# VHH binders against Coiled-coil-helix-coiled-coil-helix domain-containing protein 7 (CHCHD7), part 3

Target 1, 85 residues: Coiled-coil-helix-coiled-coil-helix domain-containing protein 7 (CHCHD7), of Homo sapiens (Human) (q9buk0)
Amino acid sequence: MPSVTQRLRDPDINPCLSESDASTRCLDENNYDRERCSTYFLRYKNCRRFWNSIVMQRRKNGVKPFMPTAAERDEILRAVGNMPY

## First folded at step 12 (VHH; from v1 with A50L)

Design w1
Fold by OpenDDE, look of step 13:
Structure w1 (fold): chain B 85 residues (1-85), chain A 123 residues (1-123)
Amino acid sequence: as target 1 above (85 residues)
Amino acid sequence: EVQLVESGGGLVQPGRSLTLSCAASGFTFSSYAMGWYRQAPGKQRELVALISSGSTLYADSVKGRFTISRDNAKNSIYLQMNSLRPEDTALYYCAKPEYDWGTYFDELGMDYWGQGTQVTVSS
């Protein structure tokens, strides 16, 4: 069975693990002063917001999986031209 | 406006049980995963348990002792805590993510938090 950590870090369904990790590193480097990591938090938030919009569109259109696969996510990002967050 | 209000905390002796409640409002409750976190003094906040529509997740330290559940009719989640230990002493928070993709988010992915309810386990 996958560990709790593994279940929280599924790259197949969580496109924002990099942003989460960056936020965590920031907290660690700043003795968990959250105010010092606001930029990272915002990027993480924006990442989730972006992919949520994609998920919502796919839900409306009945396209599964609702969360694009890693390969599909790459295609979407290429189509956008760069990371929007 | 999303609101999360915890209750049920208190002082108990080791081995005793306690049930925490979290009353939620301001969103479509049944559409979101929710969770319990805790933070002891001088320690980082840590995951206790998460619940979605189809599954639950527990920290290893509470597995087998704690049970998370939800009542969609009451817009509430609960945390049944059995066999409490001194190391369970913490401020317990109810949390909700902004989005639900059918997946669990880490602590940083939880966007809404209650004020917490204090649980103290001491002989």
Scores: ipSAE 0.736, ipTM 0.871, lowest interface PAE 0.7, mean pLDDT 93
Fold by ESMFold2, look of step 12:
Structure w1 (fold): chain B 85 residues (1-85), chain A 123 residues (1-123)
Amino acid sequence: as target 1 above (85 residues)
Amino acid sequence: EVQLVESGGGLVQPGRSLTLSCAASGFTFSSYAMGWYRQAPGKQRELVALISSGSTLYADSVKGRFTISRDNAKNSIYLQMNSLRPEDTALYYCAKPEYDWGTYFDELGMDYWGQGTQVTVSS
């Protein structure tokens, strides 16, 4: 049975793992000085905002799972062209 | 305005039980993933339990002793803490994310936090 940490690192659950990891790395490397990491936190929040908009669209259209899989997200980002976060 | 208000903390003896409550307002409560976190003196904040639509996750240190639950009619989540130990002593926080993905968020994805309620387990 996977730990709660392993469950939260499932890419089909969290589309923003890279941004979360960058934020955590910043905290670890800066003695948990949150002010020094605010740009990383903002990028993580922007990533979550973008994928929330996709989830809302899929809920409206009845498409499940509401959070697209990692493969589906790759296709969405390719279609957008520029990274939206 | 999103508000989270914890209550139910106190001083208890080891082996006893305590129930924490988190009253939520300012958003549509029913589907948001929410969580309980705790911070012991001199330590970083750590996850205790998460609840989403119909699923729960627990830190290994509390599994089998603590139960998270949700009452949508009261816009509240709860933490039932049984068999309390001195290492459970901490300030306990309720948290929620800005967005509702229908699933869990990690700690950095929790955007709103309560003020905390103190739990002290000592003989």
Scores: ipSAE 0.504, ipTM 0.738, lowest interface PAE 1.5, mean pLDDT 87
Fold by OpenDDE, fold request of step 18:
Structure w1 (fold): chain B 85 residues (1-85), chain A 123 residues (1-123)
Amino acid sequence: as target 1 above (85 residues)
Amino acid sequence: EVQLVESGGGLVQPGRSLTLSCAASGFTFSSYAMGWYRQAPGKQRELVALISSGSTLYADSVKGRFTISRDNAKNSIYLQMNSLRPEDTALYYCAKPEYDWGTYFDELGMDYWGQGTQVTVSS
């Protein structure tokens, strides 16, 4: 039932869909000139890097799910004081 | 250093088959959700197929004709392309995300790309 595009979007696992969407929007608005969207790409990359660090910590400590839930992600972001990316 | 090297492309007539290979190195192959993309002349790059440790995903345009597979022992993924059509003509890329989250990433989440292998389907 879900489209291929939908299957690429897993909000339970990927906490960076907003950053991905922003990057896609940038591409659409700039006729897919990737050079014009480098800042958005970097933000998406930084988002993934941050959450991967969390995943690695949880994996090391045996805490599941390895990717924090949406609620846990909010708590983590609150604990660090702000969105780090 | 992560490296992806595609091979197997060529010129074929419609209805023929090709098998593309992507040899990966510079990282632990593990269960990365890797895949194939393609870009035809004058068109945007598009997803062809993705593969994880336990599943596959195909673009509607290639479903039933293409098969993506992986060989962890060889650190490689493959794309078996059957019933090729002229519209399959494109530069085919192998791609890998930076992280293994046990899920698929979209094109923008693919951080490593090969140089591509050309597939041309023409009578």
Scores: ipSAE 0.803, ipTM 0.893, lowest interface PAE 0.6, mean pLDDT 93
Fold by ESMFold2, look of step 13:
Structure w1 (fold): chain B 85 residues (1-85), chain A 123 residues (1-123)
Amino acid sequence: as target 1 above (85 residues)
Amino acid sequence: EVQLVESGGGLVQPGRSLTLSCAASGFTFSSYAMGWYRQAPGKQRELVALISSGSTLYADSVKGRFTISRDNAKNSIYLQMNSLRPEDTALYYCAKPEYDWGTYFDELGMDYWGQGTQVTVSS
């Protein structure tokens, strides 16, 4: 069975790894002062919101996997143009 | 809308067992990854265990001693804690993310939290 670290760090499972890491790094660097990291938390939340909207669209259209793979996500982000989170 | 209510905490001697329960409502229960976290005074909140539709993950500190489980008929998750140690003393929280992707989330991705149930392991 995969370890907690392996499962939580898989980019085909978690589309928001960079945003999660940035949030954690901010906490570590700022003595866990959450108020100083609110911009990072917001980006992480917006990342999850954006990919949830994509998952919902793919479910409606019967496109599997419902969570796009890392390669498919790169294509989707390029098509959007501006970074959505 | 979403409610998470923990129970089952208490004061126990080292080496004994406890079972924690988290009763959930306000969402489609069986789809979400859910978890148990704990926080001792003066320490950061830490992951204990996660459960998804058919798999589980455990922190190394509790592997082999704790078991997370899910009962969809009762809309509940559980934490069976065996061989309890003083370092397991903490406030134990049940948590869930807002979104159902059929996958795990880290602590910052958990959007709903119960109020916690206290576990104290002391001679």
Scores: ipSAE 0.472, ipTM 0.717, lowest interface PAE 1.7, mean pLDDT 87
Fold by ESMFold2, last read:
Structure w1 (fold): chain B 85 residues (1-85), chain A 123 residues (1-123)
Amino acid sequence: as target 1 above (85 residues)
Amino acid sequence: EVQLVESGGGLVQPGRSLTLSCAASGFTFSSYAMGWYRQAPGKQRELVALISSGSTLYADSVKGRFTISRDNAKNSIYLQMNSLRPEDTALYYCAKPEYDWGTYFDELGMDYWGQGTQVTVSS
């Protein structure tokens, strides 16, 4: 099995890595004052909510893989228009 | 409302074993993923182990010594800690994301946290 770092940095496991990284950067830049970073935490949570809804629909429809591939994720985001998170 | 309750911490001598438990209660949620984190005073919280449906993942510092397991009927996870070292001394937290799809999430992706159970390893 891949290392913890490899699993946690795989965008096909976590499609919200950019939002997670932005949250971490905010904490680093603000002496870990979580209240200053609440907008970043919310974006990360909304990203996870969005992709969960996509996975749930694909499971319902029998579409594999349940987490869309990188190309499929790009297509889905373009079709939505505005960033959903 | 999801609540996580850890138990099983204590003071033990180096080389001994402990088993921690974490019980989830509250609303039904869509996630099967749960994990253990730990924090020594003055240090950042760090990952110990993650479990999801049929998969486990361990921090390198505990691999081979700690085992995470699950009892789905009780909505609970456990951490068997063998060959304990003074460096394992920490407050151990159970955590759970609100959403997942059979994946593992980083610490910031954990939405629910318990209050922690203290493990102290010393002579």
Scores: ipSAE 0.519, ipTM 0.755, lowest interface PAE 1.4, mean pLDDT 86

## First folded at step 13 (VHH; from w1 with A33Y)

Design x5
Fold by OpenDDE, look of step 22:
Structure x5 (fold): chain B 85 residues (1-85), chain A 123 residues (1-123)
Amino acid sequence: as target 1 above (85 residues)
Amino acid sequence: EVQLVESGGGLVQPGRSLTLSCAASGFTFSSYYMGWYRQAPGKQRELVALISSGSTLYADSVKGRFTISRDNAKNSIYLQMNSLRPEDTALYYCAKPEYDWGTYFDELGMDYWGQGTQVTVSS
């Protein structure tokens, strides 16, 4: 139902908006010199990887929604004790 | 292993049409968003079109002229390009993200890329 654009920017299903935006801002600020933004890219990648592991776990356990909501993600991160990426 | 193989590029005159194809393998095709990107000489790679199971997204510069579609039975996506312009000249890439929850469609969110197919529009 939601458009591709809406899904991309939906904070309830996109756990890595901040990391994505930070990467984009880095590129803008560095005249798209990707080498200067490698740290941001890695953080973005690690974010996606981490939440994918959560999604896979929830799928295995039949917990819905498979992608935790923004509120649930905050709880998960709090339980972990630190941001893992 | 994920593989994306583009085809269909070529040299055409302005106003003509081309259809690009991307043959995908190594993953559950129907589960993933797919996209077409392009990179012109001296320019940044840019999004051309995205497709999910039921929605599409187009760059403003191609909206109304290009159509992205998918055939899950053939594990392929296509890009119908009509009314081609010289500024459409670029290397066109097929891309997919690593994960199937479909929330990362920017270039950085695409983790697999084909080698690209060259489209040249020139009189």
Scores: ipSAE 0.440, ipTM 0.750, lowest interface PAE 1.2, mean pLDDT 89
Fold by ESMFold2, look of step 22:
Structure x5 (fold): chain B 85 residues (1-85), chain A 123 residues (1-123)
Amino acid sequence: as target 1 above (85 residues)
Amino acid sequence: EVQLVESGGGLVQPGRSLTLSCAASGFTFSSYYMGWYRQAPGKQRELVALISSGSTLYADSVKGRFTISRDNAKNSIYLQMNSLRPEDTALYYCAKPEYDWGTYFDELGMDYWGQGTQVTVSS
């Protein structure tokens, strides 16, 4: 049967999976020394902040889905030009 | 502004039950994914259970024994813990993410934490 955890890893729902995984991998590889992983944590936080701004804009304009799909996010990042997180 | 206050911890015998409560304030409660986490002495904090509208997720170690629930009228989530074992001994925390669109299964995605309530399972 499909895992509830696998449903939560749907890329169309969670735009920051890569950043979360990178943060966790850093902790695992560095014996949970959080100070060595602060750059990864900041990228993850900035990723969530960026996509929240997009979700809020889409909610105001009635654009659905409010969380852009993975394909729509590729288009948005391409239009921005530089990675915002 | 955001406050999460856990209660209901205590000393309990193996095999018994205990209910934890988390009272929340300072945000629109019903919009958020929320969770219970625990930290045993000398271990990393780990997920116990998550709840959103219509979905729950449990750690494998507690599945079938613990039940998470919420009461929007009381701005509270609960953790019903049955068949308690000594390995369940830990400080239990309630947590929420900053944004109402995200559900995260890792602790790094949770931005607000309560102070915790101690659960001790011992003969």
Scores: ipSAE 0.436, ipTM 0.688, lowest interface PAE 1.6, mean pLDDT 86

## First folded at step 17 (VHH; from w1 with Y104W)

Design m1
Fold by ESMFold2, look of step 17:
Structure m1 (fold): chain B 85 residues (1-85), chain A 123 residues (1-123)
Amino acid sequence: as target 1 above (85 residues)
Amino acid sequence: EVQLVESGGGLVQPGRSLTLSCAASGFTFSSYAMGWYRQAPGKQRELVALISSGSTLYADSVKGRFTISRDNAKNSIYLQMNSLRPEDTALYYCAKPEYDWGTWFDELGMDYWGQGTQVTVSS
C-alpha cells in the first residue's frame, strides 16, 4: 500500500511536482522564511494556473483524461516552445 | 467568496471519538478535492486526510482510526476520529485548492483554509 507521499508524487496526477519540490527546498534552506521563497511560490502558482487552463479546455471538449498524462504534457510543453511557468 | 468553517472540536479522553465537520460555501462543492490538516503547538501543519470525487488518502499516523467523508447535499466534509490519542491534540483545518483538477495536491497547493477547530485529547 503506497504512502500518502508516494500517491502525491504521481506525475500523471500532479503536473507541478518540480515546482513544488523547488518551493519546499527553498523553505528548508531558508529556515521556512516564506518571503525569501516568493519567486518559487509564484512559479508553482503559475504552473498550476497553466495546467488548469489546459484541463478546462479538455473538459470543455470532452477529452479524457482531463489532466493530460505526463507524456501528453511533455508534448504540449514542446508545442508551446518556451516554458509557460 | 470561498468560506470553510470547521466545527466539532473539543476536549475528550484518550480512546474516545469525535466527528469534525467542515461546511463549505462560495464554490461548486461536488468536484473539488479537499482535505483535513492539523497543527500542534510549535509544530508545522501536517496532512491528516484527503478526499477526491472517488478516492481517499490518509496519513500513516491516522490510518485505521480516522475516516474522511463527503456529503455533497450539505456542502460538507467530515472527519470521524476514533481511538483518539494525546498525540492527536491539534488545531484541525479544512482546506481546498483554487483549481478543480479532481486530483491530489500537496499542502502548498491548498489555497483556502478554515479558521480551524481545536481537538484536545487528555486524561
Scores: ipSAE 0.323, ipTM 0.624, lowest interface PAE 2.7, mean pLDDT 85
Fold by ESMFold2, look of step 22:
Structure m1 (fold): chain B 85 residues (1-85), chain A 123 residues (1-123)
Amino acid sequence: as target 1 above (85 residues)
Amino acid sequence: EVQLVESGGGLVQPGRSLTLSCAASGFTFSSYAMGWYRQAPGKQRELVALISSGSTLYADSVKGRFTISRDNAKNSIYLQMNSLRPEDTALYYCAKPEYDWGTWFDELGMDYWGQGTQVTVSS
């Protein structure tokens, strides 16, 4: 419903929206029992760690945009072969 | 070690103003988006305001009454709270993400939190 929530969900800016949504969904479905959702939280954290490593490499090399576009991210994930998070 | 310390809370009458401060240390302050969140008893923590290097965002419930600001020389963010209402009563938290992508994160993407400062709006 809120417009501010929609702005926070820009997939071109946040590469980990699916992992964030999965974490929130787990909490909603389990009465906010965080212990039952630890695997989802870890996946979300690993997603942010992975893309941060890519951003840091691009910053060092002067490659812009520092956060890869959605199309570039798809290609990076395919090239990795195994899901890194 | 990352440390976020909120201050400036208190007991005020409806219609009055307060300014909250969050002093930050242990990281390169200017590169991070940061935010204010609040939690009333029995409710989920909710977003109040976010600030990045060039932009701000506000929850609809506080837009026009609250202003987030940033002073990189003092490693601090602030929340100016005007026209306070009883519904603004809450513990107010300062938060930051682990990584400095220069962009917004949702609450689950905020990795560091202060201890909070209590704001109570009551007659």
Scores: ipSAE 0.400, ipTM 0.671, lowest interface PAE 2.1, mean pLDDT 86
Fold by OpenDDE, look of step 17:
Structure m1 (fold): chain B 85 residues (1-85), chain A 123 residues (1-123)
Amino acid sequence: as target 1 above (85 residues)
Amino acid sequence: EVQLVESGGGLVQPGRSLTLSCAASGFTFSSYAMGWYRQAPGKQRELVALISSGSTLYADSVKGRFTISRDNAKNSIYLQMNSLRPEDTALYYCAKPEYDWGTWFDELGMDYWGQGTQVTVSS
């Protein structure tokens, strides 16, 4: 049985693990002073927002899986030119 | 506006049971996963349980004792807590993410929080 941590960190369907980890690291390094980590939180939120928009588009168009695979996500990011968040 | 309101907390003795409720409004309830978190004094907030469409996730420390459920008709989630222990003492929060695509989000991925309901387990 996968641990709770493992289930929260599924790279197949969670495109924002790096942003989440960066936010966590910031909190750790700043004794959990959230104000000092606002930039990281915003980046994490923007990541989720971006991929949510992609999921919504794919849902609208009936493209599955609704969350792009890791490989598809790489292609999407390359097509955009850079990471938009 | 998203609103989450917890209730049901209180003071109980070890081994007793308690049921928390979270009333949600301001969004399409059935479309979102929701969860319970808790924070004890001097400790970090931690995941207790998550529920989505047809699946649940529990912290190891509460597995077999706590049950998360939802009632879409009432826009509410619940946390049935059995066999309560002193270490379960904490402020319990209801939470939801801004977005849901069937992925489990961690605490930092939860964008909306209730005010919390205090659970105290003491002899």
Scores: ipSAE 0.729, ipTM 0.871, lowest interface PAE 0.7, mean pLDDT 93
Fold by ESMFold2, fold request of step 23:
Structure m1 (fold): chain B 85 residues (1-85), chain A 123 residues (1-123)
Amino acid sequence: as target 1 above (85 residues)
Amino acid sequence: EVQLVESGGGLVQPGRSLTLSCAASGFTFSSYAMGWYRQAPGKQRELVALISSGSTLYADSVKGRFTISRDNAKNSIYLQMNSLRPEDTALYYCAKPEYDWGTWFDELGMDYWGQGTQVTVSS
């Protein structure tokens, strides 16, 4: 059976799912050697930091949902012009 | 400063029950998803249960036996562990993510950890 994490993978509330998956895949492929996966961990951390900044802006402006949906996030990333993580 | 302190572990016979507690401080408790994880010797740490303001989630191996709960007045989460089995023997940790949005269901998304409380189920 799939892990509990896999069963609750809603892309509209989890903006960093791909980065989380990439980090986990790196660990799986490298016998859980964390040092070999530091770049993936950094991307995942930067992803969460970026979307937190967007959530804080939306809370300040009263824009709901505070976490943008997957479609809204695509718009935001396109407007930024360069991948922020 | 964020602090997470687990308690309630012990040595119990198979089939018995334990309740674990995690006392939390240093953040707005009610805003955050929190979870219980466990690690047996020589194994990777694994998710046991998560709780958010609106939902709970359990590992398949503990469904129907374990119940996570939350008391916002006491800034605490609990894990009621019924019908304990030798396979439940582990160091049990509570954890929280850095941010108060979403539900982070993977171990890498948890940024703060307690020191753990040992549960040993002897045969």
Scores: ipSAE 0.453, ipTM 0.695, lowest interface PAE 1.4, mean pLDDT 87
Fold by ESMFold2, fold request of step 23:
Structure m1 (fold): chain B 85 residues (1-85), chain A 123 residues (1-123)
Amino acid sequence: as target 1 above (85 residues)
Amino acid sequence: EVQLVESGGGLVQPGRSLTLSCAASGFTFSSYAMGWYRQAPGKQRELVALISSGSTLYADSVKGRFTISRDNAKNSIYLQMNSLRPEDTALYYCAKPEYDWGTWFDELGMDYWGQGTQVTVSS
Protein backbone atom coordinates (compact mmCIF):
# COMPACT_ATOMS: atom_id res chain seq x y z
CA MET B 1 0.00 0.00 0.00
CA PRO B 2 1.29 3.46 -0.89
CA SER B 3 2.32 5.70 2.07
CA VAL B 4 0.08 8.57 3.10
CA THR B 5 2.61 10.94 1.49
CA GLN B 6 2.46 9.03 -1.85
CA ARG B 7 -1.34 8.96 -1.77
CA LEU B 8 -1.55 12.70 -1.11
CA ARG B 9 0.64 13.35 -4.18
CA ASP B 10 -1.44 11.02 -6.37
CA PRO B 11 -2.97 13.28 -9.05
CA ASP B 12 -6.03 11.03 -9.34
CA ILE B 13 -7.02 11.74 -5.71
CA ASN B 14 -5.55 15.23 -5.18
CA PRO B 15 -6.91 17.72 -7.72
CA CYS B 16 -5.11 20.74 -6.26
CA LEU B 17 -1.45 19.67 -6.25
CA SER B 18 -0.41 22.49 -8.58
CA GLU B 19 -2.13 25.11 -6.43
CA SER B 20 -0.65 23.72 -3.22
CA ASP B 21 2.83 23.66 -4.76
CA ALA B 22 2.43 27.19 -6.12
CA SER B 23 1.44 28.47 -2.69
CA THR B 24 4.48 26.83 -1.10
CA ARG B 25 6.79 28.20 -3.79
CA CYS B 26 5.41 31.69 -3.21
CA LEU B 27 6.18 31.44 0.50
CA ASP B 28 9.69 30.14 -0.23
CA GLU B 29 10.36 32.95 -2.69
CA ASN B 30 9.01 35.70 -0.42
CA ASN B 31 10.64 34.84 2.91
CA TYR B 32 7.31 33.43 4.15
CA ASP B 33 5.56 36.80 3.89
CA ARG B 34 2.01 35.51 3.76
CA GLU B 35 0.52 38.80 2.58
CA ARG B 36 2.51 38.57 -0.64
CA CYS B 37 1.01 35.12 -1.31
CA SER B 38 -2.66 35.73 -0.56
CA THR B 39 -3.69 35.35 -4.22
CA TYR B 40 -2.05 31.90 -4.34
CA PHE B 41 -3.75 30.86 -1.09
CA LEU B 42 -7.10 31.99 -2.48
CA ARG B 43 -6.63 29.96 -5.68
CA TYR B 44 -5.75 26.91 -3.60
CA LYS B 45 -8.84 27.39 -1.44
CA ASN B 46 -11.06 27.94 -4.49
CA CYS B 47 -9.61 24.85 -6.18
CA ARG B 48 -10.59 22.70 -3.22
CA ARG B 49 -14.04 24.32 -3.06
CA PHE B 50 -14.70 23.75 -6.75
CA TRP B 51 -13.74 20.08 -6.73
CA ASN B 52 -15.71 19.49 -3.55
CA SER B 53 -18.82 20.74 -5.37
CA ILE B 54 -18.16 18.15 -8.10
CA VAL B 55 -17.54 15.39 -5.53
CA MET B 56 -20.81 16.23 -3.77
CA GLN B 57 -22.77 16.09 -7.02
CA ARG B 58 -21.20 12.74 -7.97
CA ARG B 59 -21.92 11.33 -4.50
CA LYS B 60 -25.54 12.43 -4.78
CA ASN B 61 -25.84 10.71 -8.18
CA GLY B 62 -23.81 7.61 -7.32
CA VAL B 63 -21.15 8.33 -9.93
CA LYS B 64 -17.86 6.59 -9.13
CA PRO B 65 -15.14 7.56 -8.55
CA PHE B 66 -16.50 10.44 -6.49
CA MET B 67 -13.28 12.39 -7.05
CA PRO B 68 -12.89 12.47 -10.82
CA THR B 69 -9.56 11.11 -12.07
CA ALA B 70 -6.99 13.53 -13.46
CA ALA B 71 -8.17 12.76 -17.00
CA GLU B 72 -11.83 13.31 -16.11
CA ARG B 73 -10.99 16.59 -14.41
CA ASP B 74 -9.26 17.83 -17.55
CA GLU B 75 -12.47 17.10 -19.47
CA ILE B 76 -14.60 18.88 -16.85
CA LEU B 77 -12.37 21.98 -16.92
CA ARG B 78 -12.48 22.10 -20.72
CA ALA B 79 -16.28 21.96 -20.58
CA VAL B 80 -16.45 24.78 -18.02
CA GLY B 81 -14.57 27.13 -20.35
CA ASN B 82 -13.38 29.59 -17.71
CA MET B 83 -10.90 28.46 -15.08
CA PRO B 84 -12.99 28.27 -11.90
CA TYR B 85 -10.00 28.93 -9.63
CA GLU A 1 -20.08 24.55 13.70
CA VAL A 2 -16.72 22.82 13.88
CA GLN A 3 -15.03 22.86 17.28
CA LEU A 4 -11.59 21.48 18.15
CA VAL A 5 -10.48 21.69 21.79
CA GLU A 6 -6.97 20.70 22.81
CA SER A 7 -5.91 19.79 26.33
CA GLY A 8 -3.14 18.09 28.26
CA GLY A 9 -0.34 20.62 27.91
CA GLY A 10 1.92 21.67 30.75
CA LEU A 11 5.42 22.34 32.05
CA VAL A 12 7.62 19.26 32.21
CA GLN A 13 11.28 18.39 32.61
CA PRO A 14 13.25 17.03 29.66
CA GLY A 15 12.84 13.30 29.16
CA ARG A 16 9.33 13.16 30.58
CA SER A 17 6.06 12.38 28.80
CA LEU A 18 2.74 14.10 28.11
CA THR A 19 -0.44 13.06 26.35
CA LEU A 20 -2.36 15.71 24.42
CA SER A 21 -6.04 15.30 23.59
CA CYS A 22 -8.21 16.98 20.96
CA ALA A 23 -11.98 16.74 21.35
CA ALA A 24 -13.82 17.36 18.11
CA SER A 25 -17.44 18.20 17.29
CA GLY A 26 -19.61 19.60 14.51
CA PHE A 27 -18.67 17.18 11.72
CA THR A 28 -18.63 13.48 10.84
CA PHE A 29 -15.44 12.79 12.76
CA SER A 30 -14.47 9.40 11.28
CA SER A 31 -14.50 10.73 7.69
CA TYR A 32 -11.65 13.23 8.08
CA ALA A 33 -7.93 13.15 8.30
CA MET A 34 -6.69 15.15 11.26
CA GLY A 35 -3.38 16.37 12.54
CA TRP A 36 -1.27 17.86 15.26
CA TYR A 37 0.77 20.96 14.49
CA ARG A 38 3.00 23.07 16.70
CA GLN A 39 4.30 26.60 16.74
CA ALA A 40 7.29 27.79 18.75
CA PRO A 41 7.68 31.54 19.31
CA GLY A 42 8.93 33.28 16.19
CA LYS A 43 8.61 30.13 14.09
CA GLN A 44 6.10 28.96 11.54
CA ARG A 45 3.49 26.44 12.55
CA GLU A 46 4.78 23.03 11.54
CA LEU A 47 3.34 19.55 11.11
CA VAL A 48 3.91 17.11 13.97
CA ALA A 49 1.69 14.17 13.05
CA LEU A 50 -1.22 13.26 10.78
CA ILE A 51 -3.75 10.47 11.03
CA SER A 52 -6.11 9.30 8.31
CA SER A 53 -7.97 6.07 7.49
CA GLY A 54 -5.58 3.79 9.36
CA SER A 55 -2.41 5.60 8.26
CA THR A 56 -0.12 7.94 10.16
CA LEU A 57 2.66 10.33 9.26
CA TYR A 58 5.21 11.99 11.54
CA ALA A 59 7.67 14.82 11.22
CA ASP A 60 11.23 13.46 11.28
CA SER A 61 11.99 15.38 14.47
CA VAL A 62 9.38 13.40 16.44
CA LYS A 63 9.49 9.94 14.87
CA GLY A 64 9.97 7.23 17.46
CA ARG A 65 9.04 9.59 20.33
CA PHE A 66 5.50 10.74 19.48
CA THR A 67 2.46 8.62 18.62
CA ILE A 68 -0.78 9.95 17.14
CA SER A 69 -3.96 7.96 17.73
CA ARG A 70 -7.67 8.25 17.11
CA ASP A 71 -10.80 7.16 19.00
CA ASN A 72 -13.83 7.57 16.76
CA ALA A 73 -16.21 6.66 19.59
CA LYS A 74 -14.93 9.63 21.61
CA ASN A 75 -14.50 11.95 18.60
CA SER A 76 -10.94 12.53 19.69
CA ILE A 77 -7.35 12.36 18.52
CA TYR A 78 -4.38 12.09 20.87
CA LEU A 79 -0.67 12.78 20.81
CA GLN A 80 1.49 10.67 23.14
CA MET A 81 4.71 12.62 23.57
CA ASN A 82 7.63 10.66 25.05
CA SER A 83 11.24 11.66 25.67
CA LEU A 84 10.40 15.35 25.52
CA ARG A 85 13.16 17.80 24.66
CA PRO A 86 13.43 21.59 25.06
CA GLU A 87 12.99 21.97 21.29
CA ASP A 88 9.51 20.42 21.61
CA THR A 89 8.40 23.54 23.50
CA ALA A 90 5.52 25.00 21.51
CA LEU A 91 1.83 25.73 21.34
CA TYR A 92 0.28 22.50 20.00
CA TYR A 93 -2.75 22.69 17.73
CA CYS A 94 -5.27 20.17 16.52
CA ALA A 95 -6.31 20.73 12.90
CA LYS A 96 -8.83 19.48 10.33
CA PRO A 97 -9.20 20.07 6.57
CA GLU A 98 -12.48 21.48 5.22
CA TYR A 99 -13.25 18.39 3.12
CA ASP A 100 -13.21 14.64 3.70
CA TRP A 101 -11.33 13.82 0.50
CA GLY A 102 -7.61 14.15 0.25
CA THR A 103 -5.38 15.10 3.13
CA TRP A 104 -2.89 17.94 2.93
CA PHE A 105 0.41 17.84 4.80
CA ASP A 106 1.16 21.54 4.77
CA GLU A 107 -0.48 24.06 7.08
CA LEU A 108 -2.28 25.62 4.10
CA GLY A 109 -4.36 22.47 3.63
CA MET A 110 -5.85 22.64 7.15
CA ASP A 111 -8.88 24.86 7.52
CA TYR A 112 -10.02 24.48 11.16
CA TRP A 113 -7.80 24.92 14.18
CA GLY A 114 -8.18 24.63 17.90
CA GLN A 115 -6.90 27.32 20.24
CA GLY A 116 -3.87 25.26 21.18
CA THR A 117 -2.40 23.77 24.34
CA GLN A 118 1.02 24.90 25.58
CA VAL A 119 3.80 22.40 26.10
CA THR A 120 6.92 23.72 27.83
CA VAL A 121 9.96 21.49 28.29
CA SER A 122 12.49 23.08 30.58
CA SER A 123 14.86 22.09 33.34
Scores: ipSAE 0.467, ipTM 0.708, lowest interface PAE 1.5, mean pLDDT 87
Fold by OpenDDE, fold request of step 23:
Structure m1 (fold): chain B 85 residues (1-85), chain A 123 residues (1-123)
Amino acid sequence: as target 1 above (85 residues)
Amino acid sequence: EVQLVESGGGLVQPGRSLTLSCAASGFTFSSYAMGWYRQAPGKQRELVALISSGSTLYADSVKGRFTISRDNAKNSIYLQMNSLRPEDTALYYCAKPEYDWGTWFDELGMDYWGQGTQVTVSS
């Protein structure tokens, strides 16, 4: 049985764990001064927004899994040309 | 506009019970996981419990004492708190992520927050 912390992290479904981790590190390094980490929070938010758009497209088209796999995500990012968030 | 409004907080003695409510509006309620967080004085905000359509998750500190539930007809989630302890004293927040991917989000993935309801456990 995974820990609560582990259950909050699913690399198969959450493509934005790096952005989340970066935000967490920022908080830790800045004594949890959230204002100092706004850029990281925004990146995390933009990451989720981007991938949600992909999820919605795949849902519309009946493509599963709705959240692209890690490999598919790499392909999508490659096709876009760079990380859009 | 997404709105989360907590209620039910108050002052109780240790060992007593309290039920918090979170009334949600401005979105399709059943499509999202939601949760409760709390922030004690001088401490960081921490997860209390999460609920999705078919699953729940609890912090170890409240497991067995707290129960999170939802009523889609009322667009509300609840937190039944039993066997309350002084260390449960905190401002309790209702939270919602922007998206539902069928997985849990961490605190930073919660995009909407209520104003909180104060719970004070003291003898």
Scores: ipSAE 0.818, ipTM 0.900, lowest interface PAE 0.6, mean pLDDT 94
Fold by OpenDDE, look of step 22:
Structure m1 (fold): chain B 85 residues (1-85), chain A 123 residues (1-123)
Amino acid sequence: as target 1 above (85 residues)
Amino acid sequence: EVQLVESGGGLVQPGRSLTLSCAASGFTFSSYAMGWYRQAPGKQRELVALISSGSTLYADSVKGRFTISRDNAKNSIYLQMNSLRPEDTALYYCAKPEYDWGTWFDELGMDYWGQGTQVTVSS
């Protein structure tokens, strides 16, 4: 049985685990002062927003999987030319 | 506008049961995972339970005692809390993420929160 932590982390579907981890680290380093970590939170949110837009496009176009694989995500990011979040 | 409104909290003795409700509005309820979190005084907010369309997830500390469920017709989720303990005392929050891709999001991935309902377990 996967742990709760493992089940919360699916790299196949969640492209923003790095941003989540960065946010968590910020909280740890700042004694959980959330105000000090707003930039990280925003980055995490923007990450999710970006990939949601990709998912929605793929759904409209019937491209599966709707969430790009890790490899596809890398290709998409390279095509964009810069990380948008 | 997304709204989450918790209810059902109160003061109970150890061993008793309590059912929390969260009424949701402003989004397609059935399309999103929902969750319960709690925050005790002086402690960090922690996951209690999550529910998607067909799956549930529980914190180890509540597994076997708490049950999360949803009623899509009522746009509501519930938290049945049995065998309550003093350590269950906390402000309980209902939460949802902005997006649902069929995976679980952590606390930081929850974008909408209710104001919470207080649960106090004390003899």
Scores: ipSAE 0.722, ipTM 0.867, lowest interface PAE 0.7, mean pLDDT 93
Fold by OpenDDE, fold request of step 23:
Structure m1 (fold): chain B 85 residues (1-85), chain A 123 residues (1-123)
Amino acid sequence: as target 1 above (85 residues)
Amino acid sequence: EVQLVESGGGLVQPGRSLTLSCAASGFTFSSYAMGWYRQAPGKQRELVALISSGSTLYADSVKGRFTISRDNAKNSIYLQMNSLRPEDTALYYCAKPEYDWGTWFDELGMDYWGQGTQVTVSS
């Protein structure tokens, strides 16, 4: 059985794990002073916002899977000029 | 506007039980995963339990003692806490993410939080 920590990480569905990890590292390095990590939190939020917009678009167009695969995500990012958040 | 309001906290002796409630509004309740977190004095906030439409997840420290559930008709989630211990003393928060992708989010992926309800376990 996967650990609780592992269950919170789904690389197939969550495209923003790197942003989450960066936020966590910031907290660790700043003794959990959340105000010092606001930029990282915002990047994580913007990442989720961006990919949710893609999910919504694919849902409207009937394209599955609604969350793009890792390969599709790379193609989408290249098409928009790399990471937009 | 998303609203999360916790209730049911209090002071109890070790071994006793409490049931926490979280009343939610301002969104399509049945389509979101939700959860309970807690923060003890001088400690970081930690996950207690998560619930989606089809599954639950528990912290190791509460497995077998706590049960998370949801009532879509009442737009509420609950946390049944049995065999309470002094180390369960904390401010308990209800939380939800902005999006439902059919996956769990960590604490930093939870975008909405209640004000919390205090649970104190002491002899």
Scores: ipSAE 0.815, ipTM 0.898, lowest interface PAE 0.6, mean pLDDT 94

